# VHH binders against o26223: the designs that were tried, part 12

Target 1, 191 residues: o26223
Amino acid sequence: MKLLWTSQHIKVTVHIDGKVSKMDVLEAIKTRRSIRKYQDREVPEELIDKILDAAMCGPSAVDERPWHFIVVRNREMLEKIPEVHPYGAMVKDAPVAIIVCCDSSLEKIPGFWVQDCSIASQNILLAAHSLGLGAVWTGVYPLEDRVEGIRRLFSIPEHVIPFSVIPLGYPAENPGTRDLFDPDRIHLEKW

## First folded at step 1 (VHH)

Design c13 (framework vhh_7aqx_2)
Fold by ESMFold2-Fast, scan of step 1:
Structure c13 (fold): chain B 191 residues (1-191), chain A 125 residues (1-125)
Amino acid sequence: as target 1 above (191 residues)
Amino acid sequence: QVQLQESGGGLVQAGGSLRLSCTTSGRTFSSYAFSWFRQAPGEEREFVGAISWSGGSTDYADSVKGRFTISRDNAKNTFYLQMNSLKTEDTAVYYCAAKYGSTYKLSPSTQYEYWGQGTQVTVSS
């Protein structure tokens, strides 16, 4: 599929118990949870395209946009990810995973690719949630064994660094929301 | 490794049709996305069309949209480019290409791991 989304606002439609509602940005941020249990249901390519469009809309240092993405739907490959990523067990049960990568040849300012790829990863999580999907960020970088395991498994070149593996699908769990606001972490004018 | 081989090229009159085939061997066919590229003499290689690993998504260059159709047959480990309403400017060497587990258009030529040797298509007036 060709990405047909503009960087215009994304109108989100959420189906809740057969009813349709809209999720605003603050609601999406506050209600997004890590989802590790997925329905046995295919995620349409159109939704993955929307998610990746959102991922690429993040800010990056000096506009370097060093991210590349691998979309994995192959069952055998998904089942091999836990072999190289100990905390990626849920990936084998997901219908699809996105591997966020940094192409170091695109890096204009040293070290900022980590922030760039973190932003892309978070945008994937938020976009997935806004589209009625669940996802979880499983860390790859900076753990060298995971980086090299994922690199070898997906034939990733040496100048490209796998950053995160994000399985996603229709949620088969509902952990509810969290109240994380802590005013003691806010300092006015001075520490 | 995956090996790709094109067939079905040749000479055709403007307004005519040709179907190109790309047969694959080596790895699991169903886990790959496939694309067609072409290169005219003195020009750079350009994207023509692509089909996702699931067959659920296709993409085409604007110059061929509505005239060319890409399809795949997993049972035969083959994918196709049906070319209709051919024009003289469609004359080129056509290459098939494959990439593993990715369904999405990136930089077309740089994102493909495996390439065929090419097949010549010549459209005469």
Scores: ipSAE 0.000, ipTM 0.122, lowest interface PAE 17.8, mean pLDDT 83

Design c14 (framework vhh_7aqx_2)
Fold by ESMFold2-Fast, scan of step 1:
Structure c14 (fold): chain B 191 residues (1-191), chain A 126 residues (1-126)
Amino acid sequence: as target 1 above (191 residues)
Amino acid sequence: QVQLQESGGGLVQAGGSLRLSCTTSGRTFSSYAFSWFRQAPGEEREFVGAISWSGGSTDYADSVKGRFTISRDNAKNTFYLQMNSLKTEDTAVYYCAAGSKYTPYRSLTAKEYDYWGQGTQVTVSS
């Protein structure tokens, strides 16, 4: 699939078979791990575009799709994130981070934006993994100090809520996969 | 914790049919995915087929697809391998296995399963 960014929109102009990740969807879901150590290597803009395209494909309550994204590559800005996000220390070492935001003016059903932005965040993690990158979800909402810190740092308008900060890059660690299946959490036909 | 025991093996003529059973004891049968593997003398243990915990999805090795059918009976704590149109190449010791995977994967290896039966011999003569 070739994607073409224009000044106003993304176009899918040609589907080209043969230059896609070797893992299927289930493998991507089961083998994705939080990655907090990154190579000193830039992530091509083409891969960021593919990740953001995937982020916007999630289901959304009443199709409100309230998400907005800030792509941060500036080293000075990345270095300031740990100052307002105590558990975001790894962000300063990442070549890029994506901030997932909710534009509250786009919300049609009160409260569902949290689920919408969670879906977008997870799609970013899965898409990054499928493209050979590592990423980690660092929480911003609902912690008021982090929300306001990130808002100030990136000049985010008052009607927009920063939800998560996701640093990403080529992985410099390889944690093993986890088998998290727990049949005791599955109830057939009734609780 | 889960114990598995195969039955139904034996001698059968090429073109014939056999049904293998795997009876489980111990923990919750309906919460496990089950697979069949086989091993011919001098060969590696290979995947044959799998069934999900719900019974809603199955997966088969290309060599047996269309000839073998895996099924489960939760009320009897038993799952089955129906083997049709048997070939001499199907001669092997057949093992049942249980794992915590709810979706069967085509390329599952033996090392991904926690519980195994002792094996049952299937011999196909021409």
Scores: ipSAE 0.000, ipTM 0.087, lowest interface PAE 19.9, mean pLDDT 81

Design c15 (framework vhh_7aqx_2)
Fold by ESMFold2-Fast, scan of step 1:
Structure c15 (fold): chain B 191 residues (1-191), chain A 125 residues (1-125)
Amino acid sequence: as target 1 above (191 residues)
Amino acid sequence: QVQLQESGGGLVQAGGSLRLSCTTSGRTFSSYAFSWFRQAPGEEREFVGAISWSGGSTDYADSVKGRFTISRDNAKNTFYLQMNSLKTEDTAVYYCAADQYSGTLHYSPKDYTYWGQGTQVTVSS
C-alpha cells in the first residue's frame, strides 16, 4: 500500500490491489470502525489541519461553535493520559491525539455544548477515516474524575471543559465492518 | 517548517568520545523518527544510527554497533549521538535527519524529509 499527498488540496491517494480508491460519505459512515492499534508512523500536520477543518464545519446549537481543540504529539503527555482515563490505554501508542474541548464562554444555550462537541468528535472520526487514518472516540465528559484529570494534565482553564480524547494514526488493525441496520427501531407516523 | 541544527563536532584523538546534538524548531518533535548519517570525502552518505518516534526501536550500522548510542530528549527537542571508542575511520561530516511521516527506522537518505547542515568530526591517530 502506497500513500501520497499534495499541499494544495491535501489529497491522500490510497492504492489497494493496484487500484486508487475513493470513499463517498455513506461508505465512510458505514465502514468507519474504532481503531486502537496504530502503525509507528507520524500523521502529517496537513492531515490534522484537514481533520480539524472538518470538525469545525459541524452544526451547533444557535451556531454557538463552542469547540476548541488541543493537538497532542508529545509522547510523554500521551503516555500520561491512561493514568487519568482508564479506557484510554491505546492513546499512549498513538502518534497523535486530539482533545475536544468546550469553551463555556461561547455557549449561547445551556447544555447544548455536549451535542455540539459530540458532532465535532464524530466529524473528526469520519474525516480521519476518509483520509486513510484510524481513530477512536474516548469519553471524558461527564465523568468528573476524567474531566479533572485531563484538565490538570493539559493546563485547561476552569471555564473550558474537556469533552473527548481522540487518538489517531495509520491503522495497524482491520476489524471489518458491521451490519447494524435494525428496522425494529424505526417507527412510522407514531411510536 | 522544521530546522535541524547539529552541534558537538570537532577534533578528537582515537579512543576518545564526542556527543553530537541535533536540535529542532518544529512542534512535532515527539512524533519524528531521527537518524544520523555521515559522509567521508569521495564517499556516499552512509547510515550511522536511527531512533523511532517512540524511542522503542534503535538500530546502527555494523561499523558503529557497540560504540555509538542514539537517544532523544523530547523536553529539549534534541536528539543525540554518543560516540565512544572513536576510530580514524569515523572521520566524516555527520548529518542529522528527521522523518516526519513514518516515524519508523529508515536506512536510506531518500527516506528522510529534513536534514541538518552537517558537523565535521575528525579523529586523529
Scores: ipSAE 0.000, ipTM 0.094, lowest interface PAE 20.9, mean pLDDT 83

Design c16 (framework vhh_7aqx_2)
Fold by ESMFold2-Fast, scan of step 1:
Structure c16 (fold): chain B 191 residues (1-191), chain A 124 residues (1-124)
Amino acid sequence: as target 1 above (191 residues)
Amino acid sequence: QVQLQESGGGLVQAGGSLRLSCTTSGRTFSSYAFSWFRQAPGEEREFVGAISWSGGSTDYADSVKGRFTISRDNAKNTFYLQMNSLKTEDTAVYYCAASTGLKYYSHPTGFDYWGQGTQVTVSS
């Protein structure tokens, strides 16, 4: 089935296998929403590869590029994530999740790996949306119990820090658009 | 849940040396950046030094630069503050802190975990 979704003069067209008509970057940014309900449908490896390629294209402080990714498709493993992540209940219903990790041995400047992994996470969300998928960022770092729970569950070594868990799939919900523009947050020439 | 515990404080003569240790409980040691802070009576808590997750980067307050060295031993789940050429002005309660984020260098706000503090007194 082909879905047509419009926002003012911007159009998004998708079809059932996750292929989309071309959308511009501003449209993708403005129409992306957190999706927590997924169709019972596999996501092709081809789309995951495209998403991970986009994730690695983000800017990185001093070009340290510390990110690593775990792709989880195993249902038993996905079903265990909510046990270590209280706000990750939707992950068990997703066909796939990506865990964004930082290899601390690649850190060049202290603390900026958080921004690097945030950029990678956002690129995953935008790329998924542009490909007709829905996703949501569930926070892991900096919450120690979640970091350690995810590390144990996926055999992540101690020098690697799990940052976010991003379930994704074909959306089974269609949240409305949001008008978030607030001119009171824009200052001319100075604060 | 990580807990931090300082040790190694005490009384030392001016010009002397002292090494503080901060031991963490658990298995997450290599995931944290660590900092030392100190608080003199009637003063605010101030930054002393920091070491990154990888150990590849360190930073120090100007008042201690060249005299203090921070290091970490991931195998022992412990990090250290080696204090050389101690001055009476170094007298304070020293706190270790573990950080998950961007503020770990120079401001106490935003640290997730703190030790109980260890007293360092430099006399004469």
Scores: ipSAE 0.000, ipTM 0.116, lowest interface PAE 17.8, mean pLDDT 81

Design c17 (framework vhh_7aqx_2)
Fold by ESMFold2-Fast, scan of step 1:
Structure c17 (fold): chain B 191 residues (1-191), chain A 125 residues (1-125)
Amino acid sequence: as target 1 above (191 residues)
Amino acid sequence: QVQLQESGGGLVQAGGSLRLSCTTSGRTFSSYAFSWFRQAPGEEREFVGAISWSGGSTDYADSVKGRFTISRDNAKNTFYLQMNSLKTEDTAVYYCAAESHYIGTYDQLSEYDYWGQGTQVTVSS
């Protein structure tokens, strides 16, 4: 698996189910889909490391980079996530999940950590896709019951805010891509 | 896990009203977000309206805003589409859908877990 950089576009080499394909950045963005069904198959630590490296490469407000990550592989812990997150049922079936957190002590400008952690979450989804994995972003913040539930479950300190839970694994479903382009949402020069 | 069944379709005159119901089976009705879609002959399936798991937020297609209202009744495991000021172009098969991960995920329509079989609505001039 290899990332190649050019001034015009980025190429990524992906191993998908015994086949190797190359996709550029636009193709990766347009073909990424939420994946909620996973093979009963381990995700190598090396791929998790590459995903987390990509997550930390996103832009952040005044370069505050407030993100911390919890990697959860323990099946018993994964099985408890749906108890505190009503829409996290798929997490119990995933081989691994990443919890994206904000360490508020690293915050340099109030409120922008939400954007920072959103960027990190999207980078996780795109990196996973580029590496032949599937993932889905399940929302935690700003839903206070979910924030508290995840905090208690993973012993997260009060100055750290759980933002999202992202289960990932080798896909056991293959949804087609969507045509979402809507020219009515584009305004030239003025509203 | 969840089965959906539409009811309330039929023939109505333009300017009239009709209420569609979607009954569900399952223990987790209050944990689902629900939507209505419609499909006219020869056309793609189109979004009509949605209601969140709490009932605190609703969304509508521009073509039905101000005329249609979506609501839910958790005690009856049922959600509704109240259709007012019906037009001939509202003629379609109407489908209900349930998304177990609606407010917990950032993707939408193509990820609905459960669909009904559809109910015909015909609006005559």
Scores: ipSAE 0.013, ipTM 0.349, lowest interface PAE 7.5, mean pLDDT 82

Design c18 (framework vhh_7aqx_2)
Fold by ESMFold2-Fast, scan of step 1:
Structure c18 (fold): chain B 191 residues (1-191), chain A 127 residues (1-127)
Amino acid sequence: as target 1 above (191 residues)
Amino acid sequence: QVQLQESGGGLVQAGGSLRLSCTTSGRTFSSYAFSWFRQAPGEEREFVGAISWSGGSTDYADSVKGRFTISRDNAKNTFYLQMNSLKTEDTAVYYCATDSGYPFSETYLNPDEYDYWGQGTQVTVSS
């Protein structure tokens, strides 16, 4: 617990910034939704740092950890993303976006970087949700036109592959949760 | 990867002055509150003073209030403790600290909750 000390006396309190979610892992997984509408409010850099720390904690094939991240806050750059990513229109309205990239020079086993970067992307979504933010995964790889467009826009080297663009911010929408459990997809001991 | 480094400690006579500096790296300096703590031989670490992320709020321990002033310089990623009218009781290792917990927090006091600490700088006040 954090103690706040004002004047010359100690007051014990918990400092809460907006909707900081205290939820267990299962609740976070089950209640995370794609958020595409954001408040006109900046996300503190410290929350982005926490999200990126969580992103890098995912497992990767033979611990290759091929991910690199570009954090985009510049309004002019955010406004250019929809020009090269047609389904990324919401990015221009977000206060920040994270571009998840694979550095192919770090790849130890061919092809597994896609799974590695998917795990990093999902961890960004879950971490954002747990911190009271909303985010959405917009696909880049394997769509060649989007990969090329994002690479050109952000001066990404040829050996680095942009994988996803994830805008995030304080949510301005609240979609309900979904019940997606389907027991017909579970096979006991054999197909 | 947040790092804090104190400087400016040393030996001073009672009634004298010292200014301590804490330089930070690895994080956005302007978004965080910063605090000074001290530890005398055989004692626990105690709060000395704090400055909010905006610089608009400062807090001090009763023992130093009116004698010490905390300030920050966001352009230099540095914050300071100006110590005036020093007493022998002020002899201690002085530590700077910050927390990665909540940006834009005004102040907090529990040393066990601080994520990042400097190495400490010795201040000795002789009679």
Scores: ipSAE 0.000, ipTM 0.078, lowest interface PAE 23.1, mean pLDDT 81

Design c19 (framework vhh_7aqx_2)
Fold by ESMFold2-Fast, scan of step 1:
Structure c19 (fold): chain B 191 residues (1-191), chain A 126 residues (1-126)
Amino acid sequence: as target 1 above (191 residues)
Amino acid sequence: QVQLQESGGGLVQAGGSLRLSCTTSGFTFSDYAFSWFRQAPGEEREFVGAISSSGGSTDYADSVKGRFTISRDNAKNTFYLQMNSLKTEDTAVYYCAARPGWYSKTLYRESDYDYWGQGTQVTVSS
């Protein structure tokens, strides 16, 4: 049994017990925190590439994948975001931000694009965290003033809806992890 | 004023080498990723190779992998395309281009490039 398994794994460059990845999926989910303070340090484009790949791997309603992304590194543009997003003050201090958008022409089922873009946004947060970065989701949709402000600022066409603005950077804060488990929210077999 | 200027083109025999240069001015060189494109007569412009703003990543069209090398010199505000083992199929006008960000899967997308050179002719004879 064990002898057989040992023989099967001898040909790999790592041992059977392997080396654990830097952060597994459950650890990433449990330890991710909203990060609003960033080091004065550039984020390599290669990391943004990996984050965008991860963002597009989320499930979507009837595989509609309506998401588009705007990557913003221009300091003047980042500094203008707080003017149209009252809770986006930290964006001006981030080295980069990703704007998650929905192209309504790609929508196959009305309204599910909100869930689709939420999934893409969460994947960005988790991917950033797994790569040693910090990020925070700042809400745009469904607040009409924020949607219109972001649309105007980034020349977003009318059939495209800005959903979230996610600043990213190397974290300059370390909020402690939280144990949020609440057994009263779990029901077995019926309410 | 923003300028990209190619140099180093010309006539070369098959199997030979050429080094193209793109000198830039009017922007912060280190903030940009750079690419080379080419266009043969009667064909669409195609992606050749790219280098990220950090210089840590490069990408190439399959037709030139192993033969062409892109590099950058931030101190000189110049980037290069070293072309080795040239083939007659490499005959084209070569353009240098600058884009404000790197995403390896969209490097072929000309609309993402803010600035373009005027082109330099490379002719490979049999």
Scores: ipSAE 0.013, ipTM 0.465, lowest interface PAE 8.1, mean pLDDT 87
Fold by OpenDDE, second read of step 2:
Structure c19 (fold): chain B 191 residues (1-191), chain A 126 residues (1-126)
Amino acid sequence: as target 1 above (191 residues)
Amino acid sequence: QVQLQESGGGLVQAGGSLRLSCTTSGFTFSDYAFSWFRQAPGEEREFVGAISSSGGSTDYADSVKGRFTISRDNAKNTFYLQMNSLKTEDTAVYYCAARPGWYSKTLYRESDYDYWGQGTQVTVSS
């Protein structure tokens, strides 16, 4: 298999041996980046299942777990998402996207679903990264035009609120790591 | 050497069923996406359907949707085209094709596939 080394040193860590090296949680958090370029490579269903499992493991207000997930692999649908999501251009290039939604009928306390779905979305990103995938959080809520666009596109009921669209795939870019630690944002005992 | 070989073609009556097989060798089966194309007499070769490398995704031409199904058996290095409710217009030479990886954007172009079988004749009589 002649790896066509195109000149840009994208260390595509082709994990040859299928052994997804277990990434520890801190490493996953610190090294995760938004990935918007993807290889022409399918994401196995097994990995999606693992990602969704992780998405459902986050805490939620009074354990309301209001989240639902739409897994989108259909090419036509993926290509339509950017039409209603101006910052979702990369979705058309992804092999799969997960739409995180809230079922408002599952809310026990109003308003905390945003936090719940945020946690679920972040877990998707971290899990994807730990599995050697790249992903990016494209916000839908609270922008009404995006919410309605996604709703119509996927025939989402009125009581269900699309929250985020997360395209996933094997990374075709390496944006590097960032040091985001800022001690000035830390306050001891008082502001 | 990469080889794709179709089998299972033949004569069938309208309304009948036929199952085509494509047996492959010379590459890692699980790393490839597969498709079926067909060519009727005097017509251009057309896309019939495709299946992803994992088997988790399939797509079909509108003309066969609901009647044809594609599946794969990694243990046998074989993928299949189950054809139900056959029509006379389904008469064609059927070709299996393969490409490495996932067709993320399009599955429908002949030029997107690297390997092809020799074809098998399917004839649907009235």
Scores: ipSAE 0.007, ipTM 0.349, lowest interface PAE 9.8, mean pLDDT 89

Design c2 (framework vhh_7aqx_2)
Fold by ESMFold2-Fast, scan of step 1:
Structure c2 (fold): chain B 191 residues (1-191), chain A 127 residues (1-127)
Amino acid sequence: as target 1 above (191 residues)
Amino acid sequence: QVQLQESGGGLVQAGGSLRLSCTTSGRTFSSYAFSWFRQAPGEEREFVGAISWSGGSTDYADSVKGRFTISRDNAKNTFYLQMNSLKTEDTAVYYCAAGEYDSSGYYTFDESEYDYWGQGTQVTVSS
């Protein structure tokens, strides 16, 4: 079976193969949603290890790979995050959160660490989704008050920049998927 | 469902001020957050600022912090972006957006997480 739709700029054909027990890459990308409500259920350590392995597999400018990760499971520490991140209130209800950081001493080309840590953050979201977990990217950098608040709360050194806080757990909500394809953003050969 | 309508865009000289309005229609809840995004020609849409439904918390992109102020009038179902000390690099189409979050309050800078968008209003800052 084939689905065909035509934009103003491109013609796309999609073939849907049968049912698979695991989510393929395109399905994971297209169906990932931010999840802010979590079951009262622990996330196994082996799943966190798989997620962090995936996070470190992203491309990085001149292969600098400046990312470091803090895994937070301590309830008292999770409950303090909303004090320094006003839109991170859901973090206190999550069984675990990952803080994505940039170690500036590993930076080889100025400024690309933001892209590197964005890639790592997105890989965490996709990996979590593919493993049946829900997660959400809560912004830290470039908001100075949040950067300094998170730095102080987790004793992060001055040369390390907290980039994002990603709570995750088994989802307690299902927002469904979105159709975001916009052919007007695709230009062939020239603008 | 919720619909959003921007107004107040136009041409302004560098150093000038402009106020954008976003009027909401349909039911909004205390779990909603409201945001402004902007997009310059050839660029990606970027976050500008956000306000909670209650108006009790606000957040801004570093590029506009200290110059722009977001506020809300719940009685009029309207939220605003007051833009001061405008620069030529502020030239963009400005969009208002709204999204529902859980009872703990939450928003992201990811545009894909906002369920409702206005049509956009052009702001041009000349030197």
Scores: ipSAE 0.000, ipTM 0.146, lowest interface PAE 16.8, mean pLDDT 81

Design c20 (framework vhh_7aqx_2)
Fold by ESMFold2-Fast, scan of step 1:
Structure c20 (fold): chain B 191 residues (1-191), chain A 126 residues (1-126)
Amino acid sequence: as target 1 above (191 residues)
Amino acid sequence: QVQLQESGGGLVQAGGSLRLSCTTSGFTFSDYAFSWFRQAPGEEREFVGAISSSGGSTDYADSVKGRFTISRDNAKNTFYLQMNSLKTEDTAVYYCAADRWSGTYYPLSEREYDYWGQGTQVTVSS
């Protein structure tokens, strides 16, 4: 018998206070919704650690992995985000936010860091959903005023670019089901 | 006072059906997501199924999927568990639970549900 590593049909399971929560990957993708209302309830550090581990597991152009993350739990700092991000009003009401950043010194191919940080951001959203949390992606890059506002607020160095701000918490809303499948966008064999 | 009251439990033969009800009072029913849990003799309490506050999403434990259906009736402040093709292994005390804020498809720890019912016994005989 040879020892072989295989990764077929991996189920993701999460242990929360001795209870096992599970969701298959397709269900996670199809049921994830943007959540903008949060309970006044702390998110355990263990869950944030799992989310960030998942964020770093995304594919990256030439494996450059340029992402860095800032975890913000300080209420005063969360309350200042809407001042520099006009559509980030919900962030002040979240128990925690993750700022996804690109360290440009880690970039091996110009411009692909945007795709890398987008993948990391989506993995944060999916991981949060799989753990029973809600989150929303609020855009920072490429809006120059937001980039510089977030940079100043969190003392981010010039070679690091804030990409997204993702507030998260236990959901205080439950949006209904969405039917997003559009067969008119699928072309067989040729355009 | 907030109250959750189960009904519809009892003795049934294997292959039979039962419908459990959980009637609620003391809070705005439409704001809450609801779950069913069960506890068999000598076992820990386990998740059975959940329905979202909108009613648009349901989730079930693998052991009951395809046999049990959770539903809600906002006009009656009541939610249900329809149990079909019952097995002796389904014998347990069944509990209803409510959570206002999570609205999630996954069970939370017992301490994280806002309200719990007192439980109703279901016994499936062979």
Scores: ipSAE 0.000, ipTM 0.104, lowest interface PAE 19.0, mean pLDDT 83

